# Ledger of designs, part 38: VHH binders against Acidic fibroblast growth factor intracellular-binding protein (FIBP)

Target 1, 363 residues: Acidic fibroblast growth factor intracellular-binding protein (FIBP), of Homo sapiens (Human) (o43427)
Amino acid sequence: TSELDIFVGNTTLIDEDVYRLWLDGYSVTDAVALRVRSGILEQTGATAAVLQSDTMDHYRTFHMLERLLHAPPKLLHQLIFQIPPSRQALLIERYYAFDEAFVREVLGKKLSKGTKKDLDDISTKTGITLKSCRRQFDNFKRVFKVVEEMRGSLVDNIQQHFLLSDRLARDYAAIVFFANNRFETGKKKLQYLSFGDFAFCAELMIQNWTLGAVGEAPTDPDSQMDDMDMDLDKEFLQDLKELKVLVADKDLLDLHKSLVCTALRGKLGVFSEMEANFKNLSRGLVNVAAKLTHNKDVRDLFVDLVEKFVEPCRSDHWPLSDVRFFLNQYSASVHSLDGFRHQALWDRYMGTLRGCLLRLYHD
Below, E stands for the ipSAE of ESMFold2; O stands for the ipSAE of OpenDDE; V2 stands for 0.75 times the mean of E and O plus 0.25 times the DockQ between their complexes.

## First folded at step 25 (VHH; framework vhh_7b18_3)

Design x1 (from q1 with D98L; at its last look DockQ between E and O 0.18; V2 from the best seeds 0.00; counts 0 for: pae E 20.0 > 2, grease 26.3 > 24.2, placed apart)
Fold by OpenDDE, look of step 25:
Structure x1 (fold): chain B 363 residues (1-363), chain A 124 residues (1-124)
Amino acid sequence: as target 1 above (363 residues)
Amino acid sequence: QVQLVETGGGLVQPGGSLRLSCAASGFTFDDYWMGWARQVPGKGLEWVSYISSKGYTEYQDSVKGRFTISRDNAKSTVYLQMNSLKPEDTAVYYCARLSLETYDSFEGWSFDYWGQGTQVTVSS
């Protein structure tokens, strides 16, 4: 009886296609069916039985690996599975990857049990399997829980603890940031925006409007863990009320308008519209700042920006280039206002807002 | 009832070889991953090797290149060929069926069934 010592190699074989199917939440049976449909039997000469067995084996492997994927560093340090580094990275990256359609449904929502109950509806709406939705949601929650206790760069912390690519880590940073601040993203007026748009804005806000942005490491060890990139700078937000003077003081408003109009005359295709709507636009932008002073209203930031600035400009058919010129000059001209004392605050606010508005403005 | 019965343990000199066998019964053997774990007296249980239904294998680094896990589905038996044995390999070796369920516990691999164990002693 020739004991065919099938020396199967010591390396864990990972089929990327099967892994994708597993991540997408398909059952073994469904996965097998999909593989059959793909023509794999014809390509490999394998029988359906072999395919089923192969798929099952992979699913078992993935199931075993999943616990390690919850703490990616453990995957690297474990001694059980022989997985090459490149494959480890692939496993981790794909496991934490998410569907854009899914993230748009949960973006800004509390990552709680309550939201998890809504996943059935989200699954139905998006066509993403419930299992996949749950995985993705749990990933968001897991990352949130880990980094909420950490000081320093949100992106760096995510990369360090979950071993994600820079891109994916940035995406998760945005997700965490939105969840933490509970930004409303689900309103009808915001449906034209992609996750990427929000992620872009998140990055700017994290860089400029959070406590971590001010760079002064709290010297006081007892100072509350508040120096996290996840939290908006409360002092900054409170100070934003000082910007009201730009629209409340008629002289400042008129002077500001004059400066902007003088600078942009002959440069904008929509100059007349800009001039006519300057006060309204300025009031809109400044009022958004004032609203941010209230914690309850922070969630409406994006809706307010769209309603108060994006929609008006779109209504008047502003090209993106004109929007850019306007915002640049609008921001810069404040520096010429002798009666305005909050220039640094203004720059911090408008520097971020300008970028966000430009991203939110789709031609 | 699920049963796992280990055989093949014993005393061997350093550099020697042993072959452990585990006879499984009471379940569809082909549907399960099988494995070996060992426990040194006074220490915790450590995983040694796993084998899939189709023969995919995994090993601890400490035994890689020396140990070979295999299975015969027709006989519902899993084997562990241990070559180049070292004193550090002295332990009770357990055959185990791997659980199909993943647990949230990060404490390691879960087996749902274990054998009684077989003593392996490597000593000059």
Scores: ipSAE 0.000, ipTM 0.275, lowest interface PAE 11.8, mean pLDDT 87
Fold by ESMFold2, look of step 25:
Structure x1 (fold): chain B 363 residues (1-363), chain A 124 residues (1-124)
Amino acid sequence: as target 1 above (363 residues)
Amino acid sequence: QVQLVETGGGLVQPGGSLRLSCAASGFTFDDYWMGWARQVPGKGLEWVSYISSKGYTEYQDSVKGRFTISRDNAKSTVYLQMNSLKPEDTAVYYCARLSLETYDSFEGWSFDYWGQGTQVTVSS
């Protein structure tokens, strides 16, 4: 049983089952019907009228509680409901939880009035009540609005202001990162991917491709180091155009192919397919890098990765192990290219891209 | 059918006290949250306080600690005890019933039935 089920000895009781019904967007009438079907009248000897009154009182109390849940530190500093701290944490976490089907429909879109108009259609498509869709969307927007102008760690800022678990804070970080940077996720060829797949990629990009990511990249002692984790690093994006030399300079392209083929001969089950397609795969990955700086309403990064790498490799039936071997050697062999001047940039790009491609290839 | 009747208004000096009563009829009083709102001269209508069916209370910040809302379900009556009154409390005070249809995050609190109001005047 859950901690909410075992809770005794407090004057303020919050029924977990009724809370769930309220979060799911059931009307009082529908919630009463579901409670009757569960057998509560037989258990208690209560009338249907008493159950309806109790359910209405819970819903009104939850409405008051909801104002506090919009700013979770207020819930911790207010004891009118007499809720133990561990139960407060569970109420907050459940209020901010979201449905996979819902988030997948809005991921990468603006958290704006325009997208909020689509919630009726999303509700119909997913089977999630409109009220629950609105709660989830408003939660995403609320978190975004709090952190959009904050410096420092995106995950830490979300945890501090909303008191969410580490996992849920990381999920919200991915959601607001995608909304801020406008990554396309809704195309048909991307529908095999879960929110978790996109969130994994977002975590890598937040860590390595944002203004807050400094790793082995050059530092300027005069610059401000506490930049926002929500924004892709514009200098990095502009510099990615320099990677085009790997595919525009015939000698570099030929040498890169030669180094990878030499390293993988006898190691790769799909070696002949890789050798025949090397130049097209490399052009695809390098051109994706160059496109990242383009001004667009929506970024096609994931569409391009699937079209230029994942689909060709699946068409040739590459096992995941061969994809991993190839990406490792493809990345590493650039270090042996005499005259290539962008090694730190390459490592920053491919270090994240390899992880994303492996996740996109392995559902 | 639903009827709310306020009484107890009047003229009082600053620092004085007044108790408002609201008699309710035409609905199952015990099942509803009740509240008070006020119309301040030259301003819009503002909420003052409310009380749940189980006795939970909330107050506007400007009256917290000075005003007390209570209810008597046997008499179908809600009260507002107003202490330490200030000239800024001068208003028409309305008793109201909270709407059953407005307890989600999108609607906020609203009142669906109102009384005719009672005048409270705080002046030297």
Scores: ipSAE 0.000, ipTM 0.155, lowest interface PAE 20.0, mean pLDDT 82
ESMFold2 (binder alone), look of step 25: mean pLDDT 81; pTM 0.825

Design x2 (from q1 with D98E; at its last look DockQ between E and O 0.04; V2 from the best seeds 0.00; counts 0 for: pae E 16.8 > 2, placed apart)
Fold by OpenDDE, look of step 25:
Structure x2 (fold): chain B 363 residues (1-363), chain A 124 residues (1-124)
Amino acid sequence: as target 1 above (363 residues)
Amino acid sequence: QVQLVETGGGLVQPGGSLRLSCAASGFTFDDYWMGWARQVPGKGLEWVSYISSKGYTEYQDSVKGRFTISRDNAKSTVYLQMNSLKPEDTAVYYCARESLETYDSFEGWSFDYWGQGTQVTVSS
């Protein structure tokens, strides 16, 4: 009589605190120590031995679950573990959650073996355990690999395949987008920016500058299944060179300046500075567009924006409100230029850029 | 061809010490995390310790405080100093290279190459 130990469906108890410790990469020993320090023995009356056993049991469970967490839908469909839906969601969400300090270190980097080599340095720098760093990195890479083969909305694909919250899916979309385009984020001039800042910019760019933004599904079946939301619209980027006329044509530049100055006179606290620096600012913004025409230079987008626009405005002590007014009028005034034929292109470019610049501008 | 050659195993009394060495060749040693795993007859392979390219170390709980992993990149060698050895430490110890690839590994670390192993026996 093979005692089929019918593992009667005991609900798998998941201690959230222990799960956190596990996710943070602590050993069982360290986790136990941390729990002891938290006063759990006093609270529960448990012995250290019991605590150790309990922690160990949880760790074992988590280890077994990890495979399922790599493909979250499998967690929902599996019959081995009886886990309530709410706890399943928690397990998934927490597993894919990441430290901001960590993501800032890897944001824009290739999710490859090369970056993995640097994880020990990142761990040291951030104080995040190496195990946690590795988990997070692997999560980024896993998501990247899955969605790179998919067409459609990047966020939706992430949500569907990994069952993440909307917020977390958006974050991962940003991470994937940055990794795909290899935006440089690690330069000293960008250290003041948070992941949230970059994520905000990513969202705008994904919405406006990718192939998915133009809504035309490439009809060519043979077109390499480029993820429409991951890749910048190459045609759009190439067309950006046409914007150079705004600074190259003296008549257009002067007229543009006149329109902007007329509109902003009496409205800006830094009007004199704006007027004096208009040509430089315009040249900076247009040159950023011109650089985007080159694939190799796309990575410098944020650095260029900071250097060519944010820093100059900061140097002249522009309040954010003035920056907003300027960017709005600067963008809008181009529509009044009779000699300028690329208004749609301009709107697509400046619509996103304005948003990004405002986010990048910290008082 | 990637080669890992373990040395330093043997018979030791409980409480004794051993130092294992692993000579690596056939790859850029500095680019890889290295580690040690052990296998008890009839049991699965379990990781013991690993060390990053730059010297970050991690240990299994059972060996923490007793074992020390180190590496000499100039010699392309990884070491495992084993102190306060216990009978439970008896196993074949394998030097392993950790994979640079991300694998769905459930073992805490992934390795792509390992040596032939060296027997460590702790017995009175």
Scores: ipSAE 0.016, ipTM 0.316, lowest interface PAE 7.5, mean pLDDT 88
Fold by ESMFold2, look of step 25:
Structure x2 (fold): chain B 363 residues (1-363), chain A 124 residues (1-124)
Amino acid sequence: as target 1 above (363 residues)
Amino acid sequence: QVQLVETGGGLVQPGGSLRLSCAASGFTFDDYWMGWARQVPGKGLEWVSYISSKGYTEYQDSVKGRFTISRDNAKSTVYLQMNSLKPEDTAVYYCARESLETYDSFEGWSFDYWGQGTQVTVSS
């Protein structure tokens, strides 16, 4: 009964290095061994037995804190530990931090019991302890479950409910966005891409292709456009089928090619390759749009972008500057196509797709 | 060789009482938090109560005010006093040791050793 009384008026001391060992999933025994190798016995004059006891006491404290870390606002109002605000922020941020190698293995997968069974395999592949893999997975699931039905900005909701830094909240937004939409990220042709590459694309899609994105008029003129969801805008996705005319109408396809070639002649180092492949590149990009109209599963987006655009351009050794010139002119020239009546839809689609393709184009 | 042995289960009328005991051996009992969980027929395993090495207790909402967990470090024994028993308390009750070495998310607690269980049946 005295445990709560002991903490009243006291500041709890938390060793950051021991916290990191605990988060990384080391046993008390292994953590002690690592602390001994750091030279702490020589620095302090302590015995190994004292270090063992100290490490165990820290681990017990971390286990008690963990329940509060699952709902970070509770940590701000707790009376048991008297933790200073700067250390509260540290504990929260470090608890929710994740390894690139881990997130890359689970990105876009359903956050379910089945994926948790895969965690043993991921632990073996990555060298990250199973305990740390479980913590990271549980954190992704916990954040997703809190925000999945919330209205408003995904990033702001994550920051509000988990008290994460802007950077980490944006990363979690990308993670839950991918999990909600089930984008394929694990195919061999996508292995060259980092989490950062996917997160960049997710930010563009959250900003531009979700409900409340700029360029979409609401039915209610008094409604505000500040609302963002994890879900792609279903009406936008269904409308994307209208872009097929750009490649189904042979005269329109030929005119589009003519406009782009005229604008880029003398400006593109790979002009002859672009001219020879224009129709295939255009069909690829427009067919990506048509597949997105299938609202049930937009899974193949990144596979298709790499297969239909990145790989062909890489095979012909396009420098990034030529990719940028082509995408800019390819997008802009559609505005000169008389009778094409979907300019706003096109701009919304290509505005985001260009950014994604430029980010995906590296070796 | 960690062992946890539960006793004290049985058949009891609604409104009755039972006291479960868990004899622990093979580890330094005083250093560990201890708990009780139960396997309700058809509902799976659920947490009931725990007690820290220093006597801090916590209870599942459905048993608060009816159940009391306690420990006797001299006897290496954890107790669960169950009063005002209801038919929905019918379950196999397990004693468990909380681990600081392994995380396995069971309502925020990690248990590394479990007893064999003792049956509690509350029926007319």
Scores: ipSAE 0.000, ipTM 0.182, lowest interface PAE 16.8, mean pLDDT 82
ESMFold2 (binder alone), look of step 25: mean pLDDT 81; pTM 0.813

Design x3 (from q1 with E58Y; at its last look DockQ between E and O 0.01; V2 from the best seeds 0.00; counts 0 for: pae E 17.8 > 2, placed apart)
Fold by ESMFold2, look of step 25:
Structure x3 (fold): chain B 363 residues (1-363), chain A 124 residues (1-124)
Amino acid sequence: as target 1 above (363 residues)
Amino acid sequence: QVQLVETGGGLVQPGGSLRLSCAASGFTFDDYWMGWARQVPGKGLEWVSYISSKGYTYYQDSVKGRFTISRDNAKSTVYLQMNSLKPEDTAVYYCARDSLETYDSFEGWSFDYWGQGTQVTVSS
C-alpha cells in the first residue's frame, strides 16, 4: 500500500492501483477517470488537478522503470529507485502476468515480429487494450529470446532470469514451448480448451518428450541430448513410427483388442461401444504417433487427438471414469503382446498422451 | 520428387532364387518403412513384405521363411531375397513406400508411392 511505501523513507512511492491501470494500457486521462469513479477525490479530499498530476507522475515513473522490468535482475541493481525487495518481486510478477483471453489467442503462434493488424484484431476481440496486448506479446517474445539457446530446465531458466514465481514461470515455459514447436491451438475444434489445458499438456511433454538435461551423469557433457527443454526429442519422434506395427499387423491389433476387452469386461458402462470402436481408436492414437515424425504434423497434434479420440468417445457418451479405465488398460495391455519390441518407446509415448487425453476430455 | 525403381526380376526354375533391388530417391529414405507387393496373374494385388525404418521385418505367411527383406540406408535401396521359389510366386513385384496417413487400406499397411514393377516368373 501507500502507507507501507512511506515507512522506508527515500523509497520510491508506487501506487499499486495506478500500476495496474498503466499495465492495462489506459491513458493518463482514462486512468484519472477510473480513479475518480472509484471515489478517490471524496476519500482523499484531493482536487481533480492534483489527481491528474499524481497519475501523470506515476506514469512517468513506470515508464522509467519499464526498461528495468524487461531485465528483472537489473531492477535489483539500479540506483535511481529505492524499491524494497518484496515490492520489486510484486512489480515484476504483475508486469509479466497475462490475460487468459490474450494468451489463448496467440498460443502456438510464432513469436517473431507481429503486425499491428494481428494485435489490433486480438484487442478488439478480447476487449484488452492494444497497449496491454503489446506488453504481453513482447513479454512472451522477450522470455523466448532469452531462453531459446540455453541448456537445462526451461522452467528454472525462466525463473532464474526473470525472477518469476514458480507458477508464472511454468506458464511461460508452456507458452515458449508451444511457440517453439508451433502447435496448432486456434482451430474451431480446439476452442473449448483453455490455456490451462494446453499448459498441462505442455508440462507433460516438456518433462517427457524433450531433449532437456535431466540425467545425473551424461556420457558426453557437450552432447546434443543436454541442450534444451524447448525442443522435442527428434530421435524419440522419429522412432514413434515404429509403433505403427500395433495397427498395421492384424495379429497384434487383434491381440491388443482381445487383451483390453478381457481386462475391461464388466468394468465399462460403454463396453459395447469401446469394443466396436477399438480398432478405429487404436489406429487413431497410433497414427498420431506416426505423424509426429513430421514437422508439419507436430503442428496438428491437438487437432488429431480431439478428432481421433475425444470426439468419438464423446459421441458415444463415455464418462471420464471409463475414458481413464480404457486409456490405462489400452496402454498397459501392450506389455503382454508377444513379438512387440518397442515397450520403452510405447511407455514414453502413452505416459504423456494418456495424461493429455484425460485433460482434453471435458465430459 | 519420389521415385522407386525395381530391378532383378527374371525367369527362374522352381526351387531357385532371385534378389530384387529397389533404388529410392526424392525423399529421406531412412525415415520411411519400405515394402514389396505383388500382382499375381488372375488375382489381385497382395502385400509381400515390409521393413521398418529401424530394420524390423514383416512377411506374409505364404513367403515367411523363404523371402528376406533388407535395406541399405547408405544407398537408399531396399532388397528382397527370394529363395525356394514356387510357381505361385510368379507375379509382377512392386517396391512401395509406406504411407504415414493411409494406414489401413492394405490389411493394415498402406503404400503411397509405387515403382513400375519387375516381372518374376517361376516355371520349368
Scores: ipSAE 0.000, ipTM 0.262, lowest interface PAE 17.8, mean pLDDT 83
Fold by OpenDDE, look of step 25:
Structure x3 (fold): chain B 363 residues (1-363), chain A 124 residues (1-124)
Amino acid sequence: as target 1 above (363 residues)
Amino acid sequence: QVQLVETGGGLVQPGGSLRLSCAASGFTFDDYWMGWARQVPGKGLEWVSYISSKGYTYYQDSVKGRFTISRDNAKSTVYLQMNSLKPEDTAVYYCARDSLETYDSFEGWSFDYWGQGTQVTVSS
C-alpha cells in the first residue's frame, strides 16, 4: 500500500468532528465540551486551552466557508482556501446533508417564511438544534429557488449548480418536487413511511408524470416552458379521467377481472381475497387517477394510495410478492381489452403507480 | 494492516464495459469514504469517483453518466462499473481509502491508502 500524496502545499486544516458539531448547530463552548467528553484530551495530550483554540479556529474557517457553500462552484474556484477536491466534496455534501426526521416534518410544505416560523416546534419535536433546522431549511429553499428557474432535468440542474452527489441531488429533487406539488405527507396513515419511500416515488413521478418525461420539446417558442421536471404534466393529469371507463363500464370491469383472475389463478396465496376485492381495488386505483385531474386533490395522492390499496391488501395479509404479481397482471391485462382505447395513458399511469405502491407496501 | 486489492481490469474495445472491484481489509470499512483514481503513464494521478460512508457518490465530469461507483459494506468492497469506455479512459485504476475517519482529526486532505492498481486498456 503506497501512500500517494496527491496534493503538495499548505492545506486548510479541517476536522470532520468539529465540522459535524458546527453543522449540528453547537456553539464553540458546547462543541469544546463535547470534544472533551469524547476523550480527545487524553488521546492527543492537548490542553483544554489548545482544544478551545483549535475548535474556535475551525469554526472561524467554517463560517468563512459557508459563503462559498451557498454556491458550491465558488468553493472550487476560490484561492483563499487550499482544499483538495475530495474534501471540497465532503464539505459540500455534509453541508447540504439533512436529517431524515427534519425532512419528514417539512416534506411537502411550502418553503416559505411561514414554514420557517414552525422550525422552533420542529426543533423541539425532533431534538435537532434550531440552528441546524434553519440551515437545512435554508438549503432546501435555496436549491428550490435556483432550480425553479431552470429548464431541463431537475437532478442535473441540482448537481450542476450545487455539486451534490447523485444521491443527494435526487433527494433534493424529491424535496423540491414535493414542495412544488404540495403533497401531503404528514397524515397519521403515512407516518410509517420514510423519506426514502417518498423520494423513490418522487423519482418515478418526475421521470414519468412531468412534462420532461414526454420528451417533446415545446415547438412553440412562445410557450413559457413551464418547469418541465417540477410540475406534473397537466395534460396528462387531465387525460386520466379517461381511465374511469375501466370501472364505470361494467363489461370492461368484468372482463378485466376475468383476465386478471385467469392469469393469477394458482399463482397467488391470497387469490380468493384478490378475487373478492378486485372490483374495490380497481375502483380505488382508478379513482386515484380521477382525483389527480383536480389540482386541489393532487396533494392527497399518497394518502389515497395507502387508504385505497395498501391498507386493504395489508388487511388481507397480502405478501409483497402477491402484490407485485397482482399489480403486474392488473396493469398488463388492460392491453387485452378491445374496448379500451387509452393503453398508452394507462401504461404511463400504472407504470409509475405500480412502483410507488410496491414501495409504499412494507412487509 | 490496511489492504486494498483491485480486480476486474483488462482490455476492452471502445464502447465496452468493465467492472472493477476493490476488496478492502484491515480497517472498519463502513466508516470510510472510498474512491477510485486513475493514472496515465507520464501523467499525474486524477480522481475518478468517490463514495461516502453513507453511499453518496461523486464523479469526475469526464466519467459522469458512464461510470457508477457502489459499495457493499457487508463485503467490504467498492465497485466501479465502467460503461461506454473510451480510449481516453486507458489508465491504471487505483482503489483508494479516504484518510478521514468519522471521529478523527485529520491533517491530510487526500486518500491515504491505495491499492496496487489494475490496468484498464481501451483499444480497438
Scores: ipSAE 0.000, ipTM 0.185, lowest interface PAE 13.7, mean pLDDT 87
ESMFold2 (binder alone), look of step 25: mean pLDDT 82; pTM 0.828

